VHH binders against BTB/POZ domain-containing protein 2 (btb2). Designs and how they scored, part 26

Target 1, 284 residues: BTB/POZ domain-containing protein 2 (btb2), of Schizosaccharomyces pombe (o74778)
Amino acid sequence: MSMNSSTEISQEPSIMKPVSSISSFVFNAGFLQGTFSDTTLIIKGETYHLHALFLGRSPVLLQKLIENNPKGDVHYTIEVETEDPYVTKESCLFVLSTLYCDSPRIPAEVNVCSVLAVSDLLGLDTLAFEASSLIEKSIRPETMESVIRFLDPNFEGLERLKMGMYPRFTSGLFNKAIQVMYNTLVSNWNTEYARLLCNLPFEVIKDLLESDKLTVGASSMARYKLANEIVKMRASFRKQNHIEGKGDESVVLAFDEGSRGIQLVHIAPGAESRRKIWKATSVR
Below, E stands for the ipSAE of ESMFold2; O stands for the ipSAE of ESMFold2 at other seeds; V2 stands for 0.75 times the mean of E and O plus 0.25 times the DockQ between their complexes.

## First folded at step 14 (VHH; framework vhh_7n9e_1)

Design m03 (at its last look DockQ between E and O 0.86; V2 from the best seeds 0.00; counts 0 for: pae E 3.0 > 2)
Fold by ESMFold2 at other seeds, look of step 14:
Structure m03 (fold): chain B 284 residues (1-284), chain A 121 residues (1-121)
Amino acid sequence: as target 1 above (284 residues)
Amino acid sequence: DVQLVESGGGLVQAGGSLRLSCAASGFTFSDYGMYWGRQAPGKGREWVSGITYSGTNIAYASSVKGRFTISRDNAKNTLYLQMNNLKPEDTALYYCARDQGDASEDAFDIWGQGTQVTVSS
């Protein structure tokens, strides 16, 4: 006689309950020691001896494993090429180690910007988002320059700053940085922010100093004075570093409600050239 | 005692819309980034969208960009996911999760039981 499927009762086999965590064994024997490694992974010339089963948790590495073993070979060799300076051996080791863990966390001693870069490279969206969240929380005067440089390492300008180098995860960080600067500029403009303010695009400096969100003393004269000091600092920086063709910047008093009593003005290099022509013809 | 409770799932035709909610308790909601994930039948967990604690940085998986909108309401301790132009491949159990917070904080993935979204052709 056969039982109905709905009345069948299966007997579970008895097994020994391990006294040590499987996750600890996997991490130590697998990741750290390379026991039974089946994959040679190459990132920026560095070689890692790892396990396809765990690497497959990265969608990027999974696709490469599939591409490099369509016939079921015994050993995988895969390469991820990048010139990204934030992809370092240290950050790759950390990010790869998370593939061997449940519920990984990013510890304080790791370079979070580099974790974001590697996580993005490997398609690890949860870890990349966690990294971007930590970067945002870390934005303060002491870290501001490094965050801004991370967003625009090649000094491309405002549009790069708005997006960052990993737009899916960095496109809001600049706005947060500006929000922090509104509350910290007056106390830090000539110290923690000095170099940063010299390198920021004029459009950013203008919006920052003219904004209602920035409080500078009790009068427009305090704001005018600060703006002039920053403009002078930027001009000295360009001269000291032989930066030419950027035109001039100045600060004027303004009496419009949106400018808080000042206006920053930039005169493009083309306007300077036309005055040379006029002067030459008027003298003969 | 951190608790995340998802709601708003259901059956919807392709091209339709749903709004998911995630009610948070047991922690200061405005101090943490939040994200949505999903798990389709027989497939692994997929990160869908995240929003940082301030709301200034928002990220989407490429598969949902332009169709889904994440938002948060700190007064209601609630995370939202507006899903438009739904496709059959969006069928999954959707869950919300809290990010790890500060780098010095010991955090682990905390996610609710999820809410089922089923998109019929």
Scores: ipSAE 0.475, ipTM 0.815, lowest interface PAE 2.9, mean pLDDT 84
Fold by ESMFold2, look of step 14:
Structure m03 (fold): chain B 284 residues (1-284), chain A 121 residues (1-121)
Amino acid sequence: as target 1 above (284 residues)
Amino acid sequence: DVQLVESGGGLVQAGGSLRLSCAASGFTFSDYGMYWGRQAPGKGREWVSGITYSGTNIAYASSVKGRFTISRDNAKNTLYLQMNNLKPEDTALYYCARDQGDASEDAFDIWGQGTQVTVSS
């Protein structure tokens, strides 16, 4: 009817009746339905039709959007290249959906390791830390092999285990896993931990079994027996799977370290002299 | 009632140091991971550093690694951030936050109101 001549902007129109809450509209119409999408995002051959405004909350995606400036069209096409097997379509969908939410939670149904991988890829440090915290809380006998595999998927060894594949967020997980193993090894070594113990580096097995933090049975001989059974299991595993060139392992009694009572010894491949027991036969 | 209260902020010259504290109450502090975030005027929120419930896993944003140190004292229900070699771009409102807890829980995000850090050159 009448026009406001003021240069300051006030409420127009006089009555606002939104169809849904802003947060609900953004997630449902925007993310789920793709309404007004302006960006084609490609990750590992999968295509996502999304919105530059929300994707810009990722520092990684923002950089790619800035690099892609269509002149006669507002459409963006950006790609994030990775060969990381933990980057999956399901986890990409979940992580991308968090860009459309204020306070997302990681639900129990998603693979938290994959959430960490995608979050790290997209520079979403808060979500990556949340994922790492959840992984640490989940460490138990049933999950131990999966966690260790996640830290060192290519069997590179102790230094990779200590850092993981995403060192900014995983460098403490191995130490936590070892602490859990101190309390759970005796009851799980030949069951839930069997395959894991066969694949762990000797250095890890030695430190674990020699540690004062590990309690084994009522006598010092119980620790010696357990260590021998694990060493034998590892040797059988290598033979069954035709793994050669790793040398031999043995367990001896030891007094020079005090309360541990045993020492695990690795005899390198090609050693002409068989392993020798240099320690006394009694224990403390 | 869950509460996080930050303190230790202030005005400091570039190259200086500050120690921030976050006093926690209303929940079992030792069961949760904690982190620090910051927000400068006219800029987005930035995650700074996190420490898991056990203290065994610590992470830093690249912009602060080597200069900041996160720690926790579970006996005092307190989270700390030691900030060294401060730069003007570190000027921000610093807040502490609690992680989401159990993956099966539906919970609101929990963070403090923050403490202002201003770094002059």
Scores: ipSAE 0.470, ipTM 0.815, lowest interface PAE 3.0, mean pLDDT 84
ESMFold2 (binder alone), look of step 14: mean pLDDT 80; pTM 0.802

Design m04 (from k03 with F109M Y111V; at its last look DockQ between E and O 0.95; V2 from the best seeds 0.00; counts 0 for: pae O 2.8 > 2)
Fold by ESMFold2 at other seeds, look of step 14:
Structure m04 (fold): chain B 284 residues (1-284), chain A 122 residues (1-122)
Amino acid sequence: as target 1 above (284 residues)
Amino acid sequence: DVQLVESGGGLVQAGGSLRLSCAASGFTFSDYGMYWGRQAPGKGREWVSGITYSGTNIAYASSVKGRFTISRDNAKNTLYLQMNNLKPEDTALYYCARDQGDASESDYMDVWGQGTQVTVSS
């Protein structure tokens, strides 16, 4: 090059390129073995010995670490409190392990609903979205009750069902569940859906059974018979479980209401029932 | 191979709008949820918005809710992000990604696009 007396040296440091063995070391020695852990993390009384550098990838945990100043070789102790029953030790272990990985995956054997709960708690929006997408793909007759229970674990009703417990990620799942039920109700109402239909709010049952999107047999009488069986099943459920104060439910024929041919009627406790079913049908 | 190509970035004044596109190829687009992420200079990746495979479930980061709209066109294998009322804080490299797909025993890697730069001047 030019003059040796004016040697120019690059200002950018020369450092080693990352290798795949470093990612294996991080996960196995760091997460699994706790080598050089500097943080005690407490979630719902369970203790985890982890590393602030990796925990900082969670915005929630990062804020907790910042609040626990100073840094250095001082050991951190941070706590995340929740009463969410979907936040479990097993799901916390899985979600925390993703902080030590480049490309985490939610495997089939993990409780995906609990993964969503923990990832939402820790502000891990990508993982929470991945979990919600997997829950949506899993909606079928065999899983429907568990999905609906996840959306409304405390039986709060239609408003909760439409949002779920983690609204940013669950607010569309109920609509998807209803779409699946339109195509699967007739074959599953007294089997896979029996308990679910007994526990759903009346407003959901009414909309489902009156909807033109639901196809029931060759005649409008098939829909009427199905609706009566479901209403009867719900009434038996309330009696057997001593559920009071919900009023009565019935199904009436409503030929002038188009293709539905029926109307589900709820008689509130103490209300005069004749005002709810005064309608007469005339056909000439 | 799976490929995601973003476009539509550029320089815009604060309060302005841009529409980003993500062209997908090499996989069945309608089987996967899709999302947008962004990376500001010197910062880590931030999830922005996602839309599930059916389009029934849409989510937004709180920082963009009400200003950004995610959508997809399965006939064109394209994901969109309409960004309105842009702020200087929205300056970042925007990339699209697909979700992991079906949970399985198969090994799967994240798929990211190259990204498109959005710069919002004050």
Scores: ipSAE 0.567, ipTM 0.853, lowest interface PAE 2.1, mean pLDDT 84
Fold by ESMFold2, look of step 15:
Structure m04 (fold): chain B 284 residues (1-284), chain A 122 residues (1-122)
Amino acid sequence: as target 1 above (284 residues)
Amino acid sequence: DVQLVESGGGLVQAGGSLRLSCAASGFTFSDYGMYWGRQAPGKGREWVSGITYSGTNIAYASSVKGRFTISRDNAKNTLYLQMNNLKPEDTALYYCARDQGDASESDYMDVWGQGTQVTVSS
């Protein structure tokens, strides 16, 4: 509304918008436009034209700059090797951009698991911790399967689940996931958790369903019924997907165990017909 | 009035111990992960240790693992760092900071304390 039509010297820049801070200028001219780039960085076949001064904020990249492009060269070429599938072009671009910022923030639209992977690769411990904290806050029924898959992408089992793939930053996430499941299993077992429960190791299912931290109605019969439903769902899943050689699973009543009256049992192939509980006698 | 105030620093001989505290106010402490950082003279800032909002996930820099222990008391809005077997290279200004919070927050502001000096003599 306030254009001054009475002056001949008023004009708007025709190429670049003015910036109000050096931080904004460094990000736009340096990272986005590559002005005066002096380094070629290669990660998983992707090439980035960046600045050694800012890349040196990564301990990993600083070491490579010192070792792989000695003094006297006007241009650095460095490479970071990885086969980690969570290291993607998108996540690398985001994480590298944080080296040009004072206070990076992980926005909702980026894949936070991939940010953790790249930040761990580049030794950016603050950013890796920020990512792990966001992952923990995101754990709910709708995200549980993706978090568990991130911890154990190759279905190696409980020991991998407890550590995750980046142990310094992921070693507590499984415990948090289990805590959330104690409060959400009954309402979600055959919906949001159905596929997850079919793919979890038996010992995880056993510990979850036998735990006194899980509340299932007022009686051991309610817990027994739920556990049987889950065991049946897991068996149907194995049959549907032609998963063989795993033996059978069953649930027995165990009133004297202090485990809310049930015990989950894994039965070797061919042994199912011999393990019967014909009376309310506990099985230790 | 968001604030973090560190205390417990001082002069200690190598091999000694110190316990740092960080008192938080002006925000819901239990909603945020917290971490300790340090800055030695002439060096950049170094992340030391972090603990997530629930206390379930804890991480340490490799240089302090096994010697330092982070903890939090959500009822007292306080973050702690127990530092054992201190070395001259641990000499730095130690500060606490909170994480960014929910990824959906649009008005995020960095929050860190003024720091407390730890000096380790040989």
Scores: ipSAE 0.604, ipTM 0.870, lowest interface PAE 2.1, mean pLDDT 85
ESMFold2, look of step 14: ipSAE 0.590; ipTM 0.864
ESMFold2 (binder alone), look of step 14: mean pLDDT 81; pTM 0.806
ESMFold2 (binder alone), look of step 15: mean pLDDT 81; pTM 0.806
ESMFold2 at other seeds, look of step 15: ipSAE 0.477; ipTM 0.814

Design m05 (from k03 with Y108A F109Y; at its last look DockQ between E and O 0.72; V2 from the best seeds 0.00; counts 0 for: pae E 2.2 > 2)
Fold by ESMFold2 at other seeds, look of step 15:
Structure m05 (fold): chain B 284 residues (1-284), chain A 122 residues (1-122)
Amino acid sequence: as target 1 above (284 residues)
Amino acid sequence: DVQLVESGGGLVQAGGSLRLSCAASGFTFSDYGMYWGRQAPGKGREWVSGITYSGTNIAYASSVKGRFTISRDNAKNTLYLQMNNLKPEDTALYYCARDQGDASESDAYDYWGQGTQVTVSS
């Protein structure tokens, strides 16, 4: 079917001529224009007209190309199914474009979390690692909520947070986020972190506020005061948003750590009437 | 100048172990994530393992998980790959690489070393 079988057909080519470099030609004529596309790729209902030669750089897409061309057809049709909300058209376009490039970089304007999701989906381990490394470098007060949401988008809790949604590449990000919070909580608890702290699992709040790694100032009561403010903020948030079934939270003194030691206590729904009177007093 | 120099490769019997080193210079090592790749004869490059700048996030290719361990020593500007239970399919040129840096950097250059050969006899 190709016109490469006879020298008598050779004449001034009507095909695209080289521009300044082969990499520029491949990207513009191939990826952007779809010149000589031989593959219809479908991801999450979106259609892409691309080239098996370049798509084969993805081990996931290569397997699908092999599986879906048992008879050696000249055109491939392959589909990648996913319900992952982080797999978006914009990020699919970017990640697919990297298959047409040498040594691509992830630019600042793309959603790096979505790049990680698509890279993981397509088995592009170098790009997925690059994305995870960028996410880790970006962890700061103003990005913390988006990073935590990316790790646990369905609010499943601590075990999901520790792994994230792409464990091969996200399993260390939560620990880094907590390390950053130790140094930034006091200045940001009622501002950049306010909504985040209201939505974090109690176990995370407890570990964060009870940790010696958290420095709260010189006052012997500074940690106790901060913990009570956060507990109050969480309770107000639950009330304002009609969140029920979470029980109550309080801050008590820890006897073996003197008057400066604290313990955060969660009282499960319906259990508050069984409190013992000897417990250290707590404030709302 | 950014330089990455691998060492520790060699010939080893199947089931054996090797420890690769990557000496880094020309940049602040502790600011960058690092990874190992390999290239088997006649094949393309394969990502093997990565470790982020802080060391808190470590990833492995499924083919090496449980057998290989990546680590870094920021005081010595050195990246390591401990390879245990080596198999003939691990035979490749192993190279270390630096990640792209933060997203605001416009540097288009790839930073990777010359590589060290690992050959695993059956």
Scores: ipSAE 0.637, ipTM 0.878, lowest interface PAE 1.8, mean pLDDT 84
Fold by ESMFold2, look of step 15:
Structure m05 (fold): chain B 284 residues (1-284), chain A 122 residues (1-122)
Amino acid sequence: as target 1 above (284 residues)
Amino acid sequence: DVQLVESGGGLVQAGGSLRLSCAASGFTFSDYGMYWGRQAPGKGREWVSGITYSGTNIAYASSVKGRFTISRDNAKNTLYLQMNNLKPEDTALYYCARDQGDASESDAYDYWGQGTQVTVSS
């Protein structure tokens, strides 16, 4: 109608109040229901109907959106190819949902290793760091094998273990795992750690058992006995699983001035594999 | 109450260095991973570097790797960022943040400091 002069107060028009929880509407209507989706995203053959505005919060997906629709068409189709077994439908759903939230949290129910894999794939560095921090805090005897397998799923060896499969976020996890093993090996070597110790590279076993950071009783004999049990366990494991061509392993007492230690020795295939070896170490 | 207070920012010529500090209180600092973020005028927030609770696992954004070094002193409840070979594109408000903790902290909020300004002139 006509504008009236105000007395002592300003005129304020009445308008419909906005939705009181915009973040809740975005997540529920947008992510969960797919309302007004404009993008078909394909990851490892799974299809997701989502929104370019929110997907653009991923640097990786943003670049693909720009590259795959330079003409500004109304619908995007983008694909992220990977053979990574840790990239799963469940973890993709979780990580993609975080693009629709402020301050998302990783709940206990999700596989944190897979969250790290997907967040690294999509360039979500904060979430990847959050996942790596959770993994590190979770390292204990009952989780150790799964963490080590995550670092080196194809059994490539020590260099892979030191870096992991996502080096920007996993390169410190192996060192932490070794720190935990120094304090937990003696109580867990034939139980929680049995399979892990059978699958670790010889170089890791040697360094672990020879280290002064590992305490095994009061004498070199206690350490020698433990090392022999682990070497025997590894040999039995190779026989049971028909793993051939790896040669033999043995433990010898090694003496140097001021100490009585052990040395783990790898005997190459075809050498005199049962020959006893005793060495004096150099004087320090 | 959680408090994060950044300091050490300022105006620096390109190629120069600065060291940022983040004083933490109101929580057990040694139980949490920490990270630095930055926000340039008119741009979104960018994650810069993180360090896990024990200090053994450290990560950097590709844009700063080799030039920046994150560290922590758990005895002093302080997070640091040494920034070397600074470039004009490093100009931003730098803030520190705490990670989420473990999954049992279901109602924890993200905590950021108010930030310290770093300006790198050409």
Scores: ipSAE 0.610, ipTM 0.868, lowest interface PAE 2.0, mean pLDDT 85
ESMFold2, look of step 14: ipSAE 0.586; ipTM 0.859
ESMFold2 (binder alone), look of step 14: mean pLDDT 81; pTM 0.809
ESMFold2 at other seeds, look of step 14: ipSAE 0.548; ipTM 0.851
ESMFold2 (binder alone), look of step 15: mean pLDDT 81; pTM 0.808
ESMFold2, look of step 17: ipSAE 0.575; ipTM 0.861
ESMFold2 (binder alone), look of step 17: mean pLDDT 81; pTM 0.809
ESMFold2 at other seeds, look of step 17: ipSAE 0.612; ipTM 0.868

Design m06 (from k03 with D107P; at its last look DockQ between E and O 0.66; V2 from the best seeds 0.00; counts 0 for: pae O 2.8 > 2)
Fold by ESMFold2, look of step 14:
Structure m06 (fold): chain B 284 residues (1-284), chain A 122 residues (1-122)
Amino acid sequence: as target 1 above (284 residues)
Amino acid sequence: DVQLVESGGGLVQAGGSLRLSCAASGFTFSDYGMYWGRQAPGKGREWVSGITYSGTNIAYASSVKGRFTISRDNAKNTLYLQMNNLKPEDTALYYCARDQGDASESPYFDYWGQGTQVTVSS
């Protein structure tokens, strides 16, 4: 312990240094109460009465504020148009509220997929990344179907699955989902994954079941049996739902060097289907 | 205690490259997503790139996509940012951060490093 007496003179102006309680005031007076709002924001027909200063923390909203007040008027009216079904009133309220907070957190009760959608729409990259990180941590058999639906809500297929609907933040989620399936497929194929496996593109099913990363018992026949059960389940699903024109699927044993013990084969309804009808041998 | 220490900044000519490192300690690094942010002189903070805990999901700001590459080494508790084709507008203090953690509760604290200065001359 020693005494030190010195004085430094700074050119910085003397102003108050706000305490952390300002963030609570901003949220309650600004967002919740809406007093002195200067902006009418419209998203998917819903109207929000908010403050340009805070909305400007969104790059997307800032650009719209600049575009919609070239004459210096004191009230802003801006609109963000989207047809995205994940952009909901509840998710918009949550994401907009984060613009009034210093260090927002995504709580358990909000729909994280919808938070990602709105965050991406508004250019809020930190929040979108936080949402994608939470989604990735949540991937397990019980959530797999909902994650896959989020990545490809319109059943477009493998290229959409690889990217998701928000590629900057979702392009790795499918790969993680597949990694989880390698470790959980055998125990869940006829339960948690049943509907998922019926709806996945054939190419995904083929890659999954042929992969060395999938461990199926001690013998190559165990993999063959599992693959046949899944192919049969997919065929039954198509029959029960009257889905026609999708061709046939089968599993064959692979005997060549470099094989993974099985090969899944898809016979499309085109030229291969016509050959099957007239002269074709059994599906391979 | 949680610590994040950035290094690798410096002065570089436009078109050049730098590799930033972020040494992490005081938490289980492999359980958290990590990201880089930057703050240019006189401007607000900007998110640059993030990588999830497993490394399978990587995201970039549009301004750096194709030029920057984020990576992590969980065995070394280290986050990296390879910056190529640097431009004067990349001049900023670069800092690393970890994500919020579990969705069911708030993280204990937000943790940011002190930053490393990157200056790109024209």
Scores: ipSAE 0.550, ipTM 0.848, lowest interface PAE 2.4, mean pLDDT 84
Fold by ESMFold2 at other seeds, look of step 14:
Structure m06 (fold): chain B 284 residues (1-284), chain A 122 residues (1-122)
Amino acid sequence: as target 1 above (284 residues)
Amino acid sequence: DVQLVESGGGLVQAGGSLRLSCAASGFTFSDYGMYWGRQAPGKGREWVSGITYSGTNIAYASSVKGRFTISRDNAKNTLYLQMNNLKPEDTALYYCARDQGDASESPYFDYWGQGTQVTVSS
C-alpha cells in the first residue's frame, strides 16, 4: 500500500503491501497532497502549496526563495508575475510536478506550447528544449496556424515570427514552418492555410511565393495565378473584416534576360499608397 | 541499446578551442533532437546547447552563446560541439543526451553518455 492508496473494502483479504517506490511517495504525499508544505507559490493569481527543496530545482524559484528568507522564516511566500496567456493553471501544475520527479516526460495530453512557456518562465531549460522539439515535430498543415499563432500571438510581424516569444527555444520554428509550407502550400492554400495566409505579414507572403523552393503547377504561369489568388484572398479578408489603411498588394511578372518570374508588390499606407510603381516594380 | 559516446575533451589554455564529438548508436539518430550538458566540479548538471532532429532549431545557454556552436551529421550519427574562447568556468564533464522522442513515449531509459572531461587552465 502506497501513502495515497485507499483501504480495499471488498471480499479481498487484507494484507500489508509495500510502498511502490520512494519517488511515488514523494510525488503523491508531497506534490499531490502537500504534506509538510513550507512554501506558498503564487503564479498569475493561482496559489500552490509546495516545498522549497523541490522548487529550488528551478533556478528562477531558487533565487526567489533565497531572497525571501533573510531572517530564517519557516514558511516562504514567493510570487512569479506574468501576463503570458500560455501560462495556465494546468500547465503550471504539470511543470511544477516535474520538479518532484526524476527524468520527467511530456505526455501527449498536455499543451506542449504551454509547457514551453512555463518552462521558460521558471528557467527549466531541458524541459523547454524538450517542448520545443515536440512542437517542431508536430508542424503540419493541420497545426500550422496554431504554431504560427504561438510564435506571434500579438501579430507583431516578421521579426517576432522569426524568434517567437521564447527566443532561446523558438527561434528556429518559423524556418521549419516555412520549409513545411514549401511542400504543402499548393494543396492547402485555400483550405487549411486560408486564414493563416490572410494574417501573415506581406514580407512573408512575398518571400514564400517568390522562392525557388516553392514548386507550383505544370505550366509556366501557374505560380502567377496562385499568387494572384492568394493576394485576392488577402484583399477580400481585409475588406470583410474592415481592415483599412494597409495599402495595396499586386503580382507583377518580372523579366530578366529571357527568364520569367513574379514579384509581389506592396505600397505602404501613406503618401505613396495610390502611386503607380509598375515601371520600377517590373524591372529587377 | 541506446549508446552515446563522447570524445574530444582535454586540457586547454584559456582563450583556446576544443571540438567535442558524440557518437550515437542503438536508435535512429535523425529522428531525435540532441543536446549537450555539463557538470562542473562540485556542481549540478547544466544544460548547454540543443539541436532539433532536422537541425533547423538550435538553442544555447546564455553563458555559452556566441562562443559555442552545436551541429550534427545525421549521415555519421554524430553530434558536435565546437567550443571557442574557452574560459576557466567552462571546466566540466561534458555529456551528450537525446530528447524524449514522441510525446506518447514513456520508457525509462538512460539517454546520457558517460562524458568527456574539458579542463581550461587560467
Scores: ipSAE 0.496, ipTM 0.821, lowest interface PAE 2.8, mean pLDDT 83
ESMFold2 (binder alone), look of step 14: mean pLDDT 80; pTM 0.806

